# Ledger of designs, part 23: VH-VL binders against Arf guanine nucleotide exchange factor sec74 (sec74)

Target 1, 130 residues: Arf guanine nucleotide exchange factor sec74 (sec74), of Schizosaccharomyces pombe (q10491r548to677)
Amino acid sequence: KVFKLGILIQNEKVRKDRLLSNREVGVILTSSQLMFFKNVYWISGLLDQLEDFKRSHSFSPCYFSPHLTSLSADYIIPLSDLVAYGDGSRIENELYSFSVKQKNQRTHVFSVTNVDELNDWLVKINFVST
Short names: E, the ipSAE of ESMFold2; O, the ipSAE of ESMFold2 at other seeds; V2, 0.75 times the mean of E and O plus 0.25 times the DockQ between their complexes.

## First folded at step 16 (VH-VL; framework fv_praluzatamab)

Design v1 (from u6 with light chain H98Y; at its last look DockQ between E and O 0.64; V2 from the best seeds 0.00; counts 0 for: pae E 3.3 > 2)
Fold by ESMFold2, look of step 16:
Structure v1 (fold): chain C 130 residues (1-130), chain A 121 residues (1-121), chain B 112 residues (1-112)
Amino acid sequence: as target 1 above (130 residues)
Amino acid sequence: QITLKESGPTLVKPTQTLTLTCTFSGFSLSTSGVGVGWIRQPPGKALEWLANIYWNDDKHYSPSLKSRLTITKDTSKNQVVLTITNVDPVDTATYYCAKDSYPYSDAFDIWGQGTLVTVSS
Amino acid sequence: DIVMTQSPLSLPVTPGEPASISCRSSQSLLHFNDYNYLYWYLQKPGQSPQLLIYLGSDRASGVPDRFSGSGSGTDFTLKISRVEAEDVGVYYCMQGTYWPYTFGQGTKLEIK
């Protein structure tokens, strides 16, 4: 089960004198994990399919093409190992950032362009985390 | 000038509690991202990471030793303390403290001189 | 825990010749931010370890340019382009991508 998918901006500070390049990352939140994708092209296609399904106003099942179980993520974080947090503060260019903290891995920092999307990510990630 | 110095007993008996203090200067644990870690080295053997503590009191322990380790800090005294309970002869090692900067890429960039602790009956 | 395996464990070298030390991790050290949190330390005889290389390839302050690090993922290499007598000691790799931090077994570099 997919709870949310989207494209986020990765912005982390690794060196004292510079920030990571702002790059796009595809993210899928399932009932058990966050899945991360460096190639965002097919995430955009899934977003288009979801929008088309919502526009149809149908009780018929929504089927994604390609099938979601065939996806191969570049990185996966089990929800049992993480917590997401942020204060809704924006950074340069009106981006809003949140962190995904793991017990055994370095923290990931992501941004979105509006606060409602930020809050939706945080609520959904923390809701399905156990 | 950043310096760290380990202090504590050099001889302990099995089952006792070993308490080590790292006293440092030239940096503060009030600085975001800064931490101190403990690493040990048995005579003639490889380095082994034990524990880290950071400015925000986040703590990380070696999983194999976690039940025996406690790391604490006193930011106003520039001190970090490591406690190891129920020591055995296998805990004989030189113990180092070192500076760490967790969100940055510097890990253990400055080390203390080390202190040898011998555990024997 | 991530196992770090060094090769060779003993490395006799003639002064002036190059040296190469391998470090292999049991899992990829490549963080999703594209950095490998892989470090090289030198412990000279009678001294504390000193940082040589961080992030796989970045030279620490004061480290001579004859030292270089390379590699990504699971395979990493430390090279010394021209070994000097002061380079003797034990070299350790360490990974910091995952908790717990873990060290390799060490490579003892000796002058023939």
Scores: ipSAE 0.299, ipTM 0.748, lowest interface PAE 3.3, mean pLDDT 83
Fold by ESMFold2 at other seeds, look of step 16:
Structure v1 (fold): chain C 130 residues (1-130), chain A 121 residues (1-121), chain B 112 residues (1-112)
Amino acid sequence: as target 1 above (130 residues)
Amino acid sequence: QITLKESGPTLVKPTQTLTLTCTFSGFSLSTSGVGVGWIRQPPGKALEWLANIYWNDDKHYSPSLKSRLTITKDTSKNQVVLTITNVDPVDTATYYCAKDSYPYSDAFDIWGQGTLVTVSS
Amino acid sequence: DIVMTQSPLSLPVTPGEPASISCRSSQSLLHFNDYNYLYWYLQKPGQSPQLLIYLGSDRASGVPDRFSGSGSGTDFTLKISRVEAEDVGVYYCMQGTYWPYTFGQGTKLEIK
C-alpha cells in the first residue's frame, strides 16, 4: 500500500563551499519502504492522474500509468532501517528540511517548499515505520 | 583558527577505565552539522576509527568496541570525552580527536596532536 | 564493515618522479546523492594525519595541485605528479559512506 507520494528536493551540503544540490527526487512511501526516483516525471504524472481522477465521477477504477508495481526505484530504504526527523528550520526562506537517518549509511537530507508538507511527510514516515 | 587537543593519562593498567578529553577552539558543537570523532593508532599500525558525536547528540560507535565505548560532549566547555572501559594491552595506541562536519564532505579535516596511552601492568 | 585495501603497501620513489596509490573498497562507496565519500590522508613522520582529498577527487585547503584523486564506486587512485621530499609518510584512504568509517592499511611512501 502507498501511503504518500510526491517530489522532494535533495539539497545536501556535500561540499565545503556550501554548494546545495537542489535536485528533485520522486518519493513513494509504502507500508514497508521509502522508494526514491531520480526521474521525477513518473511521480508528477501519477500526481496529475490522481488529480484528474478526483474530478471524475466514473465507475471506472482509477488506473495509474505506469502501474505502481512496475516502477523500478533508484534507491530503497526499508522502514525498519530508518528514522526521519526535522527541526523546522529553513535552509532558505523557501525550503523546509528534514533528515532521514539510516542505520549503517550516511544520512540523507530532503526539503519541501512548505511546512505543512514537511510535517505530513514526517508524520506519515514515522507512523508507518512504527 | 581551529585547534583540538587530546588529554588524559599516559599509562593505564589493564581492566581500568580510560578517559580521554578533546578540548577544542575555533568552532562550536552548537553549529549545525558539526561533530568530533576519535581515531586511534597502535604503534606502527594503521588508523582505526572509534566513535563520533555530533552537534545534535547523534552518536556512532565502532561495532567491535561498542560495548566498551562511551562518547559525550559538553558544548559550553568545547569538550568531547571518550571513555573506554576494561582496557587491555591491545588498547595501547596514540589517540586522536578530529573535527567532522557531517553530513558534509570534509570528515576529519582538522586533527589534534594525539596522545599516546600505554596499557601495561 | 567495508574493507578498504591499499596497493602498494610500500612505495619507494625518486624525487621528481610520479607516484600512484590504489584504494579498493569491498562495496561501492557511491551514495544516492552521487558522491563517493572517499578520503585520502597523509601522515608525515611524527605528525598527525592531514586531509589531502575528499569526495574522491577534491583537494583539501592548502594541498598542492600535484596531488590528485580519481575513481568511483570501488576503485580509487591517489596520484602525485612530481614527488617531493616533503611528501614522505604514510598515505591512508578512508570511506565515510557507511558506518563504521574504515581506513585502508596504509601506503608508506619513502625516498629511495
Scores: ipSAE 0.382, ipTM 0.781, lowest interface PAE 2.9, mean pLDDT 84
ESMFold2 (binder alone), look of step 16: mean pLDDT 93; pTM 0.950

Design v2 (from u6 with heavy chain Y102W; at its last look DockQ between E and O 0.75; V2 from the best seeds 0.00; counts 0 for: pae E 4.0 > 2)
Fold by ESMFold2 at other seeds, look of step 16:
Structure v2 (fold): chain C 130 residues (1-130), chain A 121 residues (1-121), chain B 112 residues (1-112)
Amino acid sequence: as target 1 above (130 residues)
Amino acid sequence: QITLKESGPTLVKPTQTLTLTCTFSGFSLSTSGVGVGWIRQPPGKALEWLANIYWNDDKHYSPSLKSRLTITKDTSKNQVVLTITNVDPVDTATYYCAKDSWPYSDAFDIWGQGTLVTVSS
Amino acid sequence: DIVMTQSPLSLPVTPGEPASISCRSSQSLLHFNDYNYLYWYLQKPGQSPQLLIYLGSDRASGVPDRFSGSGSGTDFTLKISRVEAEDVGVYYCMQGTHWPYTFGQGTKLEIK
């Protein structure tokens, strides 16, 4: 029941020197959760499966092999606790950023290098969370 | 360089609305990531977080007080205002405002001197 | 709400000796970015709180080297290697990983 997956750039300013992290993170949007993966080397196979599914059905959920319940995410945000939005006020180093605001935790900031991919993430998150 | 100062009434009667103003200098709420928070301390008791407001008008409130709290800002005046409705004697405390720079590493790194507010009939 | 539990609540100490204060959270403070948003404040008698430690272990500017913070996840410790008379006051931990921000109950450090 995957609506989108991809690799995002996690870019947060954590220290006073204002350095950005720029760590790559695997992200899977399901019907109920955003799932996050620090190790992204395995995600290429899942992207291929999703691409095949997308060619058949836009915005419909899809099923993966292995099934998502068998995957061990490093971090999970339930969609019931989540709001995603783009800040159109800033583009750094040709990155397009959006925020994932969680009711119970600090906001996460993610970036992609392609504005169409940014909009696709926001559209799909808003679709599934409504 | 950075300073914050709390102002407002020192004595308020039960059921009234308490309005506190934080006036600050050395930073601006137009700066991305910057915020101001309110923390109170009843006499002889622990610190209690009340509310935060950020540069983008994002707001967070203590859940136990949320129905009674309102936080607003005036960026041009370098002010943040906290309103607490329907006060009672348990709201007697020293009220502090403090700078918060989310997503930066420092939270409440600079505090005001505090203002004591007494709620009494 | 994340409950922050400090121990001890009262800490009498002889000057020159070490002191240790524990802070435990009801949930992990480790953010996905691998930082713990855990802070330590000291409130000296009659003063506003002042930041000592941020991100669990980083010392704020001007804080003496005798103060150190450690821990990750749910268990955090503030240590003072040699307590001085000027260290008297109430120490608070606070977590900033989760909304709402929450403080511990405080640890009152006193000279024996």
Scores: ipSAE 0.246, ipTM 0.726, lowest interface PAE 3.9, mean pLDDT 83
Fold by ESMFold2, look of step 16:
Order: C-alpha cells, then sequence, then structure tokens
Structure v2 (fold): chain C 130 residues (1-130), chain A 121 residues (1-121), chain B 112 residues (1-112)
C-alpha cells in the first residue's frame, strides 16, 4: 500500500565551499519502504493518475501505469531502518527541509515548498515506520 | 588555526574504564553539520574508527565496540569525551580525535596529535 | 561492515617515478546524492594522518597536484605522478558513505 507519493527537492550541502543545487527526486512511501527516484517524469504522471482516480468516483481498484511493483527505484530505505525529523524551518526560496536518518548510511536532506507538505511527510513516514 | 588535542591516562589496567577528552579550538559544535570522531591505531596496525558525535547530538558507534563505547560532548567547553568500558590489552593503541565537516563531506580533515594508551596489569 | 581492500600493501618506489595505490570497497560508495564518500589519508612516520583526497577525487587544501584520486562505485585509485622523499608513509583509504566508517589496511610507501 502506498501511503504518500510526491516530488521532493534534494537541497543539501556536500562540499565545504559550495551548496548543492536543487534537484528533484521522486518519492514513494509504502507500508514497508521509502523508495527514491532520480528521474521524476513518471511520478508526476502517477500523481495525475491519482488525482484523476479521486475525481472519477470509481469503485474499482486504482491501477497505476507503470505498475508500482514494477518500478525500479534508484534507492530504497526499509522503514525499519529510518526516522525522519526536522523543525520546519525555511532554508531558502520558501523551502522547508527535513532529514531522513538511516541506520547504516549517511543522512539524507530533503525539502518541500510549504510547511503543511513538510509536516505531512514527517507524520506519515514516522507513523508508518513505527 | 583549527586544533584538537587528546588527553587522558597513558596507563590503565584491564577491566577499568578508559576516559579520553578531546579539547579543540578554531571551530564549534554549535555549527550545523560539524562533528568530532575518535579513531585508534594499535601499535604497528591499521586505523580503526570508533565513534562520531555531531552538533545535534547525533551519535554513531563502531558496531564491534558499541556495547563498551560512550561518546558525549560539551559544546560550551569545546570538548568531546569518549569512554571505553572494561578495557583489555587489545585496546592498547594511539587514540586520535578528528574534526568531521559539514555535511560530512570532509571526514577527518584535521586530526589531533594522538595519545598512546597502554592497557596492562 | 564495508570492507576496504588496498593493493599493494607495500610499495617501494624509486624517487621521481609514479606510484599508484588501489582501493576496492565491498559495496558501492556512491550515495544517492551522486557523491562517493571515499577518502585518502597519508600518515607520515611519527605523525597523525593527514587528509589528501575527499569525495574520491577532490584534493584537500595544500595538497600538491602530483596527488590525484579517481574512481567511482567500488574501485578507486590514488596516483602520485612523481614520488618525493616527503611522500613516504602509510596511505589509507576510508569510506564514509556507510556506517560504520571503515579504513583499508594501509599501503606502506617507501623510497628505495
Amino acid sequence: as target 1 above (130 residues)
Amino acid sequence: QITLKESGPTLVKPTQTLTLTCTFSGFSLSTSGVGVGWIRQPPGKALEWLANIYWNDDKHYSPSLKSRLTITKDTSKNQVVLTITNVDPVDTATYYCAKDSWPYSDAFDIWGQGTLVTVSS
Amino acid sequence: DIVMTQSPLSLPVTPGEPASISCRSSQSLLHFNDYNYLYWYLQKPGQSPQLLIYLGSDRASGVPDRFSGSGSGTDFTLKISRVEAEDVGVYYCMQGTHWPYTFGQGTKLEIK
């Protein structure tokens, strides 16, 4: 089951003398894992499909194209291995950041464009991971 | 201008707790992304990472030693403290503290001079 | 734990000649942000380690340009274009993509 999907902004500093440029990353939160995608073209189509499904008042299953189980994520974090946190502070250009801490890898930093979306990601990630 | 210096006992007995202090200057653990780590080197052997602590009190430990290690910080004193419980002669090593940088890109860019700790009866 | 394997373990070189040290990781060091958290350190005799290379290929401040790092994923190389007497010591690679941080076993470079 998909609990949330969307496009996050990867905006983190990696080098001492520069800030990493904004990059979009697709994210799918499932019941067991957080899946990350560097090519976001297809995920915007999934968001459109979900919105179309909600408007259609359908009583049949929502079928995504491409099928979610056939997606090849660029990176996967099992929910048993993560926690998300942040204070909702803006960083720049009206962005709000949060961190996803992994048990065995460097922490990831992501941003969204509004605080309500930030809080929804944090609540859902931490709820499902518990 | 950035410096770190290790201090603590040079000789400890097996089963005791080893406490090492890293005192640094030229940077602060109040700075987002900054951390301090501990690395040891037994005489004639390779480097071994022990633990890191960051500005936000995030902590990481070597899994093989985790049950025996505790890392803490005092940001106002510019100090990081490592304790190793129940020491054994195999813990004889030179212990280094080193600065980690934001956001973890320059791991251990500045090191202390190291302090030799001998564990023997 | 990620195993870092260095080759060779002992590297006698003639002054003025090039040197090359290999470091291989048991898993990819490429983080989702497209950086390899791979580091090279030199420990000169009687000294603390010093950072030479970070992020696989970036020279630390003050490191001569005769030192260069390359590689991505699992295979990394440190090259010294012309070895000088001051380059003697033990070279370590370290990975910082995964916890715990792990070092290679070291490569002892000696001028013969």
Scores: ipSAE 0.291, ipTM 0.765, lowest interface PAE 4.0, mean pLDDT 84
ESMFold2 (binder alone), look of step 16: mean pLDDT 92; pTM 0.947

Design v3 (from u6 with heavy chain A107T; at its last look DockQ between E and O 0.79; V2 from the best seeds 0.00; counts 0 for: pae O 4.0 > 2)
Fold by ESMFold2, look of step 16:
Structure v3 (fold): chain C 130 residues (1-130), chain A 121 residues (1-121), chain B 112 residues (1-112)
Amino acid sequence: as target 1 above (130 residues)
Amino acid sequence: QITLKESGPTLVKPTQTLTLTCTFSGFSLSTSGVGVGWIRQPPGKALEWLANIYWNDDKHYSPSLKSRLTITKDTSKNQVVLTITNVDPVDTATYYCAKDSYPYSDTFDIWGQGTLVTVSS
Amino acid sequence: DIVMTQSPLSLPVTPGEPASISCRSSQSLLHFNDYNYLYWYLQKPGQSPQLLIYLGSDRASGVPDRFSGSGSGTDFTLKISRVEAEDVGVYYCMQGTHWPYTFGQGTKLEIK
């Protein structure tokens, strides 16, 4: 089951003279994992399909094209291996950051364009991680 | 100018607890991203990472030593403390503390002078 | 734990000539953000380690430009374009992409 999907901005404060990579990544939150996609084209299409489904008010399952089981993620973090938290920082152009702390891996930092979207990601990740 | 200095006993007997203090100046653990790590070097041997602690109290330990290590901080005193329980002669080493900045890549950019701890009976 | 393997372990050099040190990791150090968290340190005789190179190829402040780092993934190299007497010491690579941080075994650079 999909709990949330969207496009996040991957920004990292890695070098003192280079801030923010500003790469868009597709993200799907399932019941067991976060899935990351460097090619956001398919994620945008999935978001459009989900929006159309929600407007239909159908009780039928939302079927995606392509099916989610056929997607090959570029990176996967099992929910058992992660903790997500907001650090309260606001970045230029109203970006809001949160961190995904992964077991045995350096922390990932992502941003969204509004605080409601930030909170929705954190709430849903924490909900399915319990 | 940023400095770090290690202090603690120079001689410890097996089974005792070793407590090392890193006292630093020129930076603060109240600053977001800032941390301190501990690294040791047995005489004539390679460097070995032990533990890190950050401004937000995030802690990381070497897995092989985790059951024996405790790292804590006192931000108001500019101190970080490492405790190693149940020491034995293999713990004989020079112990260093070093500054870290996470998630930035300024890992161990400034080191203390080190303190030699000998474990023997 | 990620194993870091350096070669050579002992490196006698003639002053003025180039030197090269290899570091190989047991897993890729390339993070999803496309950075390699690979560091080079020099420990001069009787001194604490000092940072030379971070992120595989970036020189730390005050490090002469005769030092350069290269590589990505699992294979990394530190080069000294012309060795000077003050370059004597033990060179360590360290990885910071994965917990725990791990060091190579060291390369002792000596003047012949």
Scores: ipSAE 0.405, ipTM 0.789, lowest interface PAE 2.7, mean pLDDT 85
Fold by ESMFold2 at other seeds, look of step 16:
Structure v3 (fold): chain C 130 residues (1-130), chain A 121 residues (1-121), chain B 112 residues (1-112)
Amino acid sequence: as target 1 above (130 residues)
Amino acid sequence: QITLKESGPTLVKPTQTLTLTCTFSGFSLSTSGVGVGWIRQPPGKALEWLANIYWNDDKHYSPSLKSRLTITKDTSKNQVVLTITNVDPVDTATYYCAKDSYPYSDTFDIWGQGTLVTVSS
Amino acid sequence: DIVMTQSPLSLPVTPGEPASISCRSSQSLLHFNDYNYLYWYLQKPGQSPQLLIYLGSDRASGVPDRFSGSGSGTDFTLKISRVEAEDVGVYYCMQGTHWPYTFGQGTKLEIK
């Protein structure tokens, strides 16, 4: 089951004197994991499918074409190993940042363009991670 | 000018609790992304990471020592405290505190002078 | 825990000659953001460690151009193009991609 899917901005502050280039990253939140994709061109169709599902206000599982288990994610984090939190970081373009902390790996930092999207990601990630 | 300085006892007995204080200036733990770490070095041996604490009170501990370590901070005093319980002669080392920037890439860019702690009967 | 293996452990050099130190990790240090969180420190005799290189190849402030870092994934190298007497000490690599942070065992650089 998919709880949220979207394109996030990876704008981690890796060096003190400049930001990492604003790279788009596809992210899929399932019932068991976060899936990360460096190539985002395929994700537009999935976003349309999710929006149609959300509009229907259905309590049934969302099914995608192609099936999500057939997709090859570039990186996967089990939900049992993570916490998401907002650190209040903002950059000149008024992006809102949140972090995905892992037990055994360096934290990932992502940004979105508005606070409602930020809060929705945080709520859903933390809800599903139980 | 950024400086860090370690303080604490130079001699402790086995089973006692070792408390080390890092006092720093030139930066603040109220600044987003900033942290302080503790690293030790037994005489003639390699460096060993112990623990980190960050501005948002996020904490990380060496897994092998986690049950014995506690790291805390006092942002208003520019201090970080490391406590090691139930010490034993293998804990004899020079202890360093160092500035760490989380999630920045310049981990342990400034170090204190270190303080030698000897654990002996 | 990620094991960091340095070679050589002892490195006698003649002043003016180049030196090279290898650091190998038991797992890839390449983060999803495409950076390797690998660091090189120098501990001169009687001193605290000092940062030389971060992100595998970036020199820290005040570090001379004769120091350079290279590598990605699991294999990293620190090079000194012309060794000077002030370069003596123990060199450590450290990884920061994974918790816990782990150091190599050190390479002692000495003047022959």
Scores: ipSAE 0.376, ipTM 0.791, lowest interface PAE 3.3, mean pLDDT 85
ESMFold2 (binder alone), look of step 16: mean pLDDT 93; pTM 0.951
ESMFold2, look of step 18: ipSAE 0.347; ipTM 0.777
ESMFold2 (binder alone), look of step 18: mean pLDDT 93; pTM 0.952
ESMFold2 at other seeds, look of step 18: ipSAE 0.300; ipTM 0.772

Design v4 (from u6 with light chain L55Y; at its last look DockQ between E and O 0.71; V2 from the best seeds 0.00; counts 0 for: pae O 4.0 > 2)
Fold by ESMFold2 at other seeds, look of step 16:
Structure v4 (fold): chain C 130 residues (1-130), chain A 121 residues (1-121), chain B 112 residues (1-112)
Amino acid sequence: as target 1 above (130 residues)
Amino acid sequence: QITLKESGPTLVKPTQTLTLTCTFSGFSLSTSGVGVGWIRQPPGKALEWLANIYWNDDKHYSPSLKSRLTITKDTSKNQVVLTITNVDPVDTATYYCAKDSYPYSDAFDIWGQGTLVTVSS
Amino acid sequence: DIVMTQSPLSLPVTPGEPASISCRSSQSLLHFNDYNYLYWYLQKPGQSPQLLIYYGSDRASGVPDRFSGSGSGTDFTLKISRVEAEDVGVYYCMQGTHWPYTFGQGTKLEIK
């Protein structure tokens, strides 16, 4: 089951006091995992399908094309192995960051462009992780 | 001008608790992404990482020493404190604190001068 | 823990000649963000370590361009194109991709 999907900005190394580039990554939150995609065009298509479903004013389940089980993630973090947190702060270029701590790995830092989206990611990750 | 300086006892007995203070200037732990770490070096041996603490109070400990280590900070005093409980002669080392700019770019870019701590019965 | 293995452990060198130090990690240091968190430090006699190279290849501020780092994943190299007398000391690699941070054993560079 998918709880949230979207496109996040992955922070790059800061050199000389600024981010060198903001790379987009696709992210899918399931009941057990965060799944990451460097190629985001599939996620964009899924987001379009989700928006079309919401505007249909239907209580029927949303069916994705292609099926989510056919997607191949570039990286996966089990929810049992992670903690997500953010302090609501913004960084340069009006980005709002949150961190995904993974066991035994350097923390991943992701950003979004508005605070409501940040909070929605954190709420959903924390809800599914409990 | 960024500086860090370690302070604490130079001689401790086995089973005692070793408390080391890192006092720094030229940066603040109120700055997002900034942290301080502790590294030690037994005489004639390699460097060994001990613990890190960051601006948001995120903490990481060496797993082999985690039960004996506590790292804390006082942002207003520009201090980080490392406590090592139940020391023994293997803990004899020069102890360094160093600045870390996690998660972004620099790890341990500026180091203190170090303080030698001898654990002797 | 990730084991960092340096070679050689002792490196006598003639001034003006090149030097090369190898650092190998037991696991890949390439993070999902495409950076290798591999650092090189020099500890001159009686001094604290100083950062030379970060991200495997980027020189820290004030480090002469005769120092260069290369490599990705598990194999990394520090090169000094022309060794000078001030370059003597112990060189350490360190990885920061995985917790805990771990150092190599050190390479003692000496003038012969």
Scores: ipSAE 0.291, ipTM 0.757, lowest interface PAE 4.0, mean pLDDT 83
Fold by ESMFold2, look of step 16:
Structure v4 (fold): chain C 130 residues (1-130), chain A 121 residues (1-121), chain B 112 residues (1-112)
Amino acid sequence: as target 1 above (130 residues)
Amino acid sequence: QITLKESGPTLVKPTQTLTLTCTFSGFSLSTSGVGVGWIRQPPGKALEWLANIYWNDDKHYSPSLKSRLTITKDTSKNQVVLTITNVDPVDTATYYCAKDSYPYSDAFDIWGQGTLVTVSS
Amino acid sequence: DIVMTQSPLSLPVTPGEPASISCRSSQSLLHFNDYNYLYWYLQKPGQSPQLLIYYGSDRASGVPDRFSGSGSGTDFTLKISRVEAEDVGVYYCMQGTHWPYTFGQGTKLEIK
């Protein structure tokens, strides 16, 4: 059950005195968790499947081929353990940031290239989470 | 020039409440990502983290002490306050406050001078 | 809670010689963003701790280049290439990847 997937920019700071170095990361929002993937090249096919499904239905669960349980995420955060919020900061290169606060671990910071995409991530995460 | 300074009582009796104030300058808790933490050190012992508070009022407490700790801030006064209830001689320590940045980590890059608090009957 | 184990706990050194301090965590400190939130502090006698190393290997401002940090995941090392008299004190590692933040037991560096 996928509610959103896409590629986010993960903000990195190599050293305190250096400019931020940014990495693309694949992200899938399901009914129970956020799944993170460092290898983003496979995501194009999944994005196409989601686009086709969204043209057909709203808020119906999307079933992927292959099923998402057969994919190996590099990192998983249960929605019960997280809060997502925009912190009002804009990183250089016209990026818009939001944070994913995790119960027992350091907060993750992600960016997108437009504010509509930022708001869509936040709305969908908040809609699905409890 | 970033500075932090701890203030509070030097002697406290068991069961009392210990209140410590961190007053700082050269930075503000209105800045996104900025926080202040408290660390203590019993005489001759290792450092022990107690609590952090951030610009957005996010708070984190040491799990072993959480029921006794309260951390608050006053951004306009550049102050952070730590309260420890029901103190015991084991709480005798030098208490430090320190600046933190989260999630971009320069954790505890600047420390106060510390204040020794003795808990005895 | 993540346990941070330092070795040795006492380190007598001859001035001019190298020194090495080990810090091992009970769980990986590598965050998904590929940073290890591992810090080294020096507490000189009668002073507050001062930050030496962050991200496992980056020197804080004003720290001499004879100090270096290395390691990733669970095993980290602080090295002093040539110990000077001003380097005496207690060295602590701390992890900031997981809540709660936790310190090692400390390594007391002394001139012999």
Scores: ipSAE 0.308, ipTM 0.767, lowest interface PAE 3.7, mean pLDDT 83
ESMFold2 (binder alone), look of step 16: mean pLDDT 92; pTM 0.945

